# VH-VL binders against 4-hydroxy-tetrahydrodipicolinate reductase (dapB), part 3

Target 1, 258 residues: 4-hydroxy-tetrahydrodipicolinate reductase (dapB), of Thermomicrobium roseum (b9ky70)
Amino acid sequence: MLRLALTGVTGRMGRAVLELAASAPDIQLVCGLIRPARDPHEVAAQLPAPLALTSRVAELVQGADVVVDFSHPAVTVAVAEAAAHAGIPLVSGTTGLSEHDQAVILRAAQHVPVVQAANFSLGIALLHWLLPELVARLPTWDVELIERHHRHKRDAPSGTALALARTLLAAREPAPSPLVYGRGPGTAPRQPGEVGIHAVRAGGEVGRHTVLLATDDEAIEVTHWVQSRRAYAQGALEAARRLIGRPPGLYSLQDLVT

## First folded at step 8 (VH-VL)

Design g2 (from f2 with heavy chain S55Y)
Fold by OpenDDE, look of step 9:
Structure g2 (fold): chain C 258 residues (1-258), chain A 122 residues (1-122), chain B 106 residues (1-106)
Amino acid sequence: as target 1 above (258 residues)
Amino acid sequence: QVTLKESGPVLVKPTETLTLTCTVSGFSLSTYGMGVSWIRQPPGKALEWLAHIFYDDEKSYRTSLKSRLTISKDTSKNQVVLTMTNMDPVDTATYYCARIPESGWSDAFDIWGQGTLVTVSS
Amino acid sequence: QPVLTQPPSLSVSPGQTASITCSGEKLGDKYAYWYQQKPGQSPVLVMYQDSKRPSGIPERFSGSNSGNTATLTISGTQAMDEADYYCQAWDSSTAVFGGGTKLTVL
């Protein structure tokens, strides 16, 4: 039984992880973190599953085998230090960390295994592995990336799409031309080695990413899509499972799935 | 620069209602994790917490004074308001507003106003 | 509402170490905060979450919390450290302050 501590329990991802973990037979939720000024009874009443709550970070990690973090930078730092002290691994999805904050995470990673990711989709993590393999073996093929998200998503292209694009570019030899962001009126014809990236915003799509590799005669599409945000919570929990027993270090999600 | 400033009447008659306003600058009351408390201190006595309001409009009150206290905020005006009914001379004190910073900073009262002395007298 | 108990006063000579205690039920399971208040001034945060020092607070200030007692320690006490010190904790969304300790530097 994996004893799991959780931060960000009232947030979107924290709640998702909590709900999923509560139904997982191999996971025991032991403690959640709340801020000191909150009433633990009131917070508990709002959670999707029962969870003992504490405001003390040391207490959070005391009985846990792993801590999953979806909180805020300052909390992440404290949790990282506590995890390191307790000798337990850290799964962190917190974004917006400063350089100073990241340094603290790195220090913690010297003592315990830490996985840090902005996206905990196992599928996406595997794409980062698969795409370079394809591109390297098809150096003359045209490469395009198309991402689709719901109508309310502000960032275009998505961070995930940009990350995938960087992975594609890094896999090309020689260095390709800069990314082409869409193609509209006045756009020059596609140049050799060019990689286009395209963003679609419509409906309620949680996230869909397609990499197209094509010649004049054949093509390959690699598509990943998320049916629900539950996938991210699943990824976080899987990361937690796979992090157990690993040596100290800072891992990407890709490191844990490849 | 982050500042809090208390304003309101400095003299209140017994049984009247006190209304104090805390005007904040340098941060938004709607910022995730932010909160503001009212804390008072009778002359020569200890600090006494009265009420707190979070960024998400959740409120808490000192139990013994809950029936007399109302805390609210107007994010557009950067103001937190405290009302206290049925004032009594025993409520004479310097009233402070103080903030707790955004989530993760430990919920300490890191910045205080200068305080305003409220005297309850007939 | 929980009660935090502090000694009402403490005297130290310059250069000596001052230790101000704050005791309360289950305080060991909560974070302690400390505030310094000089006459005619607003309180100033000097310690948060038991042992964390805010920016601008001298290193001679330190804090600990164990066994339902929080302690603020001032090493190498200086004349400027003379003030009232209040401990504080959160309990079920309620902030609780101690009675305060008057620190006199002789």
Scores: ipSAE 0.769, ipTM 0.902, lowest interface PAE 0.6, mean pLDDT 95
Fold by ESMFold2, look of step 9:
Structure g2 (fold): chain C 258 residues (1-258), chain A 122 residues (1-122), chain B 106 residues (1-106)
Amino acid sequence: as target 1 above (258 residues)
Amino acid sequence: QVTLKESGPVLVKPTETLTLTCTVSGFSLSTYGMGVSWIRQPPGKALEWLAHIFYDDEKSYRTSLKSRLTISKDTSKNQVVLTMTNMDPVDTATYYCARIPESGWSDAFDIWGQGTLVTVSS
Amino acid sequence: QPVLTQPPSLSVSPGQTASITCSGEKLGDKYAYWYQQKPGQSPVLVMYQDSKRPSGIPERFSGSNSGNTATLTISGTQAMDEADYYCQAWDSSTAVFGGGTKLTVL
């Protein structure tokens, strides 16, 4: 039984992780972290599953095999320090850490295994391994990346698309290998080695990324769809399982799934 | 630069309703984890917490005053509003608004407004 | 409503150590916060979560909390430290302040 402590229990990701962990036969939920200014009884009643709550980080990590963290940078750094002191691995999906905050995470990783990721999709993590293999074997093929998200997404291209594009560029030997953002009037003809990246905003989809590899005569498309945000929560739980028993260090999600 | 500024009437008659506005600058009322509290201090006396509101509209009130208090926010105007009904001379105090910073972890009142004195007299 | 008890006053000479206590039932199970207030001014946070010092607060300020008592300690006390000091804790979703301690530096 994997004894799991959780931060961010009132957030969307924290609630998703809690719900999935509560139904997992190999996981025992032992504690959740709550801010001092909230009533633990009121919060516990609103959670999708039973969970003991504390506002003290030392109590959070006591008796846990792993801490799963989806919260705020200030919480993440405090939890990382406590986890390192207690010898407890950390899974963190918190974003927005400053360079000073990141230094704290790196110091914690000297004492315990830590996985840090902005995206806990196992599928995307595997694409970062798979796509370089395809590109290396198809060095002359055209490469384009198309991402599609709901009408309300504000950033373009998506963070996932930008990360995939950099993976594709790094796998190409020819230099320069420029990113081309959309194609419109006044755009130069396609140059060999370019990677085009295209942002579509329509409908209500959570996220879809297609890498197109093509010649004049044939094409391959590799597409990843996110059906629900539960995919990220499941990826975080799987990362927690795979982090157990690893030596101290800072891991990516890719490190754990390859 | 983060600032909070209280505004409202200086004089209030007994039984009237007090409305105080806290105007914030340098941060957003919708930032995850952030909140604003109202705290008062009668002349020569201790601080007394009244209410708070968080970014997600979660609210809390001092138990003994809950029936008299309403807190709300307007994120587009950068304002937090407190109303207090049935004012009495014992409610004469300096009223402060204070920030609870974006991390729910600290939950300190880290930055305070200058305060506004409200006198209740006939 | 929980009660946080502070001594009403404390006097120290410049350079001495001032220890301001805040007592409440099982206060060590909660975080303690401390605020400094000079005459005519707004309170200023000087300690949070028992022992953490905000940026800009001198290192001579320190704090602790265990059992029923939290303590704010000012070493090498200076004239500028003369002020009222309030402790605060969270009781569920409500904040509770102590009665305040007037620190006099003579």
Scores: ipSAE 0.546, ipTM 0.816, lowest interface PAE 1.8, mean pLDDT 90

Design g6 (from f2 with heavy chain Y32W)
Fold by OpenDDE, look of step 11:
Structure g6 (fold): chain C 258 residues (1-258), chain A 122 residues (1-122), chain B 106 residues (1-106)
Amino acid sequence: as target 1 above (258 residues)
Amino acid sequence: QVTLKESGPVLVKPTETLTLTCTVSGFSLSTWGMGVSWIRQPPGKALEWLAHIFSDDEKSYRTSLKSRLTISKDTSKNQVVLTMTNMDPVDTATYYCARIPESGWSDAFDIWGQGTLVTVSS
Amino acid sequence: QPVLTQPPSLSVSPGQTASITCSGEKLGDKYAYWYQQKPGQSPVLVMYQDSKRPSGIPERFSGSNSGNTATLTISGTQAMDEADYYCQAWDSSTAVFGGGTKLTVL
């Protein structure tokens, strides 16, 4: 039984992880972190599953085999230090860390295994592995990336798309031309070595990413899409499972799934 | 620079309602995790917490004074307002507003206003 | 409501160590905060979460919490440290302050 401690229990991801973990037979939820100024009884009543709550970080990690963190940078730092002290691994999805914050995480990773990711989609993690394999073996093929999201998404292209693009570019030999962001009037035809990245905003699409590799005669499309945030929660829990027993270090989700 | 400043009447008659305003600068009351409390201190006595409001509009009150206290915020004006009904001379005190920051689960009152002395007298 | 108990006063000579205690039910399970207040001034945070110092607070200030007692320790006490000190904790979304300790530097 994997004893799991959880931060960010009132947040979207924390709640998703909590709900999923509560139904997982191999996971025992042992403690959640709340801020001192909150009423633990009131918070507990709002959670999707029962969870013992504490405001003390040391107490959070005391009975846990792993800490899953979806909180805020300052909390993440404290949790990382506590995890390192307790000798337990850390799964963190917290973003927006400063350089100083990241340094603390790195120090913690010298003592315990830490996985840090902005996106805990196992599928996306595997794409980061798969795409370089394809691109390296198809150096003359045209490469394009198309992402689709709902109409309200502000960032374009998505962070995920940009990350995938970086992965593609890094895998190209020789180095490709700079990314082309969409194509408007007068910007076609495609130039040799171009990698296009395109953002579509329409409807209620949660997130879809397609990488197109093509010649004049054949093509490959690799497509990933998410249907719910549950996928990310699943990824986080899987990361927790796979992190157990690993040597100290800072791991990507890709490191754990490949 | 982050600042809090209390404003309101300095003299209140018994049984009247006190309305104090805390104007904040240098941060937004809409920032996740941010909060503001009202704390008072009778002359020569200890600090006494009164009420708290978070950025998500969750509120808490001192139990013994809950029926008399109302805390609210106007995000557009960056103001937190405290109302206290049925004032009594025993409520004479310096009233402070203080911030708890959004960061790190500290929930410490890291920045305080200068305070405003409110005297309740007929 | 929980009650936090502090000694009403404490005197130390310059250079000596001052220890201000704060006792309360289940305080050992909660974070303690400390505030310094000089005459005519607003309180200043000097310690949070038992032992963490805010930026600008001298290293001679330290804090601990054990056995339902939080302690603020001032090593090498200076004249400028003369003030009232208040401990504070959260309980069920209620902030509770101690009665305060007047620290006199002789």
Scores: ipSAE 0.748, ipTM 0.892, lowest interface PAE 0.6, mean pLDDT 95
Fold by ESMFold2, look of step 9:
Structure g6 (fold): chain C 258 residues (1-258), chain A 122 residues (1-122), chain B 106 residues (1-106)
Amino acid sequence: as target 1 above (258 residues)
Amino acid sequence: QVTLKESGPVLVKPTETLTLTCTVSGFSLSTWGMGVSWIRQPPGKALEWLAHIFSDDEKSYRTSLKSRLTISKDTSKNQVVLTMTNMDPVDTATYYCARIPESGWSDAFDIWGQGTLVTVSS
Amino acid sequence: QPVLTQPPSLSVSPGQTASITCSGEKLGDKYAYWYQQKPGQSPVLVMYQDSKRPSGIPERFSGSNSGNTATLTISGTQAMDEADYYCQAWDSSTAVFGGGTKLTVL
């Protein structure tokens, strides 16, 4: 039984992790972290599952096998120090750490396993491993990337699409103008070695990314899509499971799934 | 630079309603984990916390004064407003607004306004 | 409403150590915060979460909190440290201040 402590319990990711962990037969929720200025009884009543709450980081890590952190950089730093002192692994999805904050995480990783990721999608982590293999074996094939998100997404192309495009480009010979953002207006024939990237905004879909590899005679499509934030929370819990028993070090999500 | 400034000074008659505005600069009232608090200090006496509001609109009030206090914010105007009903001469004090920083768990009052004198006369 | 009790005054000679106490039931299970207030000025945060020093506060300021008592310690006390000092803690979602301690450096 994996004893799990959690930060950011009132946030969207923290609530998702809490809800999934409460339903997992192999996980025991032991504690959550809250700010001192909040009433622990009021916060506990708002959570999707029962959880003991503390504002003290030393209490948070006591009796835990792993800490899952989706919070603020100041919290992440304090939790990393406490986790290292207690000898337990840390899974962190917190972003926005300064260089000083990152140095604290690296020091903690000298003593315990730590995984940091901005995106806990296991599928995307696997694509970053898989796509170089495909491109290396198909170096002359045309490569296009189509991403589709709900009508309200404001950035285009998506961050995931840009990261996948960088992975695809790194695996093949550079072209003079490697990324083409949409085609048109007018006449826009494909140039050798380009990777086209196309952003679609329609409906309510959370996120979908298709990599098309093609010749005149055949094609391969690799598609990943996310239906809900549940996918990220499931990925964080799986990362927590896979981090157990690993030597001290700083891991990426790809390190744990490949 | 981070600053907070209270409106006033004001003279209020007994039973009237006090309205104080805290205008903030150098930070956003919508920043996750951010809060603003009101604290008062009667002349020559100790600090007394009154209320706070966080960026997600969670509010808290001093229990003994809850029926008289209302706190709200207007993010577009960078303002936090405190209303206190049924003012009495004992409510004469310097009123401060103070920041609770965005870290989401330090929960100190890290930066204070200069304060504004509220006088309740007979 | 919890009560945080501070001595009303404390006198020290320059260079000596000042220890300002703040007593409250189970205060060591909570975080203690400390504010310095000089005459005519707004309070200034000098210690948070028991023992953490904000940027710009001299190293001679330190803090501790255990049992029922939090302590703000000023080593090598200087004339500029003469001020009122308030402790503060959170009781659930409400803040509570101590009555204040007037530190005199003579």
Scores: ipSAE 0.636, ipTM 0.849, lowest interface PAE 1.3, mean pLDDT 91
Fold by ESMFold2, look of step 12:
Structure g6 (fold): chain C 258 residues (1-258), chain A 122 residues (1-122), chain B 106 residues (1-106)
Amino acid sequence: as target 1 above (258 residues)
Amino acid sequence: QVTLKESGPVLVKPTETLTLTCTVSGFSLSTWGMGVSWIRQPPGKALEWLAHIFSDDEKSYRTSLKSRLTISKDTSKNQVVLTMTNMDPVDTATYYCARIPESGWSDAFDIWGQGTLVTVSS
Amino acid sequence: QPVLTQPPSLSVSPGQTASITCSGEKLGDKYAYWYQQKPGQSPVLVMYQDSKRPSGIPERFSGSNSGNTATLTISGTQAMDEADYYCQAWDSSTAVFGGGTKLTVL
């Protein structure tokens, strides 16, 4: 049994992690963190599963095998220090850390295994490993990236698409490979080595990314899509499982899936 | 420069409703984890916590006074408002508003207003 | 415990150590907070989360909390430390203050 402690238990990610962990036969939920000014009984009654709550960070980490953190930078740094002191691994999805906050995480990683990611999709993490292998073996193939999101998404291309594009470009170093954002009226034929990015906004889909590798005669498509935000919570739990027993260090989610 | 300032001073008659406004400056009432609390102090006596409100509109009240208290905020006006019904001479006190800071979940009252005297005639 | 008990007064000579206690059932399971209040002034935070000292508070202030008792300790007490001191803890979502201790430096 993996004894798991949580932060951010009332947030979207925290509630999703709690719900999934409560149904997992290999995980024992041991404690969640709440702020001192909140009533633990009122908070516990609103959670999707039973969870003992504490406002004391030292008590949170006591008896845990791993801490999963989706909270605020100030909470994350306190939890990282406590986890390092207690000798237990940390999984953190908190974003917005300052340079000073990040230094605290790096120091904690000298004492315990820490995984830190803005995106806990195992599939996307695996694509960052897989796509360089494909591109390296297919150096002359055309590469295009198509992403599709719901109609309300305000950024384009998606952050995931930009990160995947950077991975594809890095796999083709040292040859420079320009990014091409869409193809409009009067567009000339494709130039060798281009990587095109195409953003689609329609319907209610959470997110879909297709990498197309092609020649005149054949093509490979690698597609990842997200059905629900629960995929990120599941990825965080899997990261927690895979982090157990690893030496101290700062890990990416990619490090854990490869 | 972070400041909190209570409206007043105020003279009220028994049974009337007290309304106090805390005007804040140097921080946002919308900042994640930020809170403002009301605390009173009868002349020569101890501090007594009354209520607080956080940026996500989560509220809490002193149990013995819960039926008499209402706390609210208006982030566009940088104001937190406390209403207390059915005032009694025992409610005569200096009323403070104080900040609960956003960082670290310290949940301390780290910055206090100057306080305002509320007098309930006998 | 909703009741926090402090001694009503404490006297120390300059340079001595002042220890102000705050008692409550299982108080050590909660965080203790301390505030200093001089006459006619608003309270000032001097200790939070048992033993953490805010910026600007002298190192001679320290704190502890275990069992049923939190303690604010002032070493090398100075005349400027003369004030009322209040402990505070959270009971669920409500704050509870102690009755206060008047520290006299004579």
Scores: ipSAE 0.551, ipTM 0.812, lowest interface PAE 1.8, mean pLDDT 90

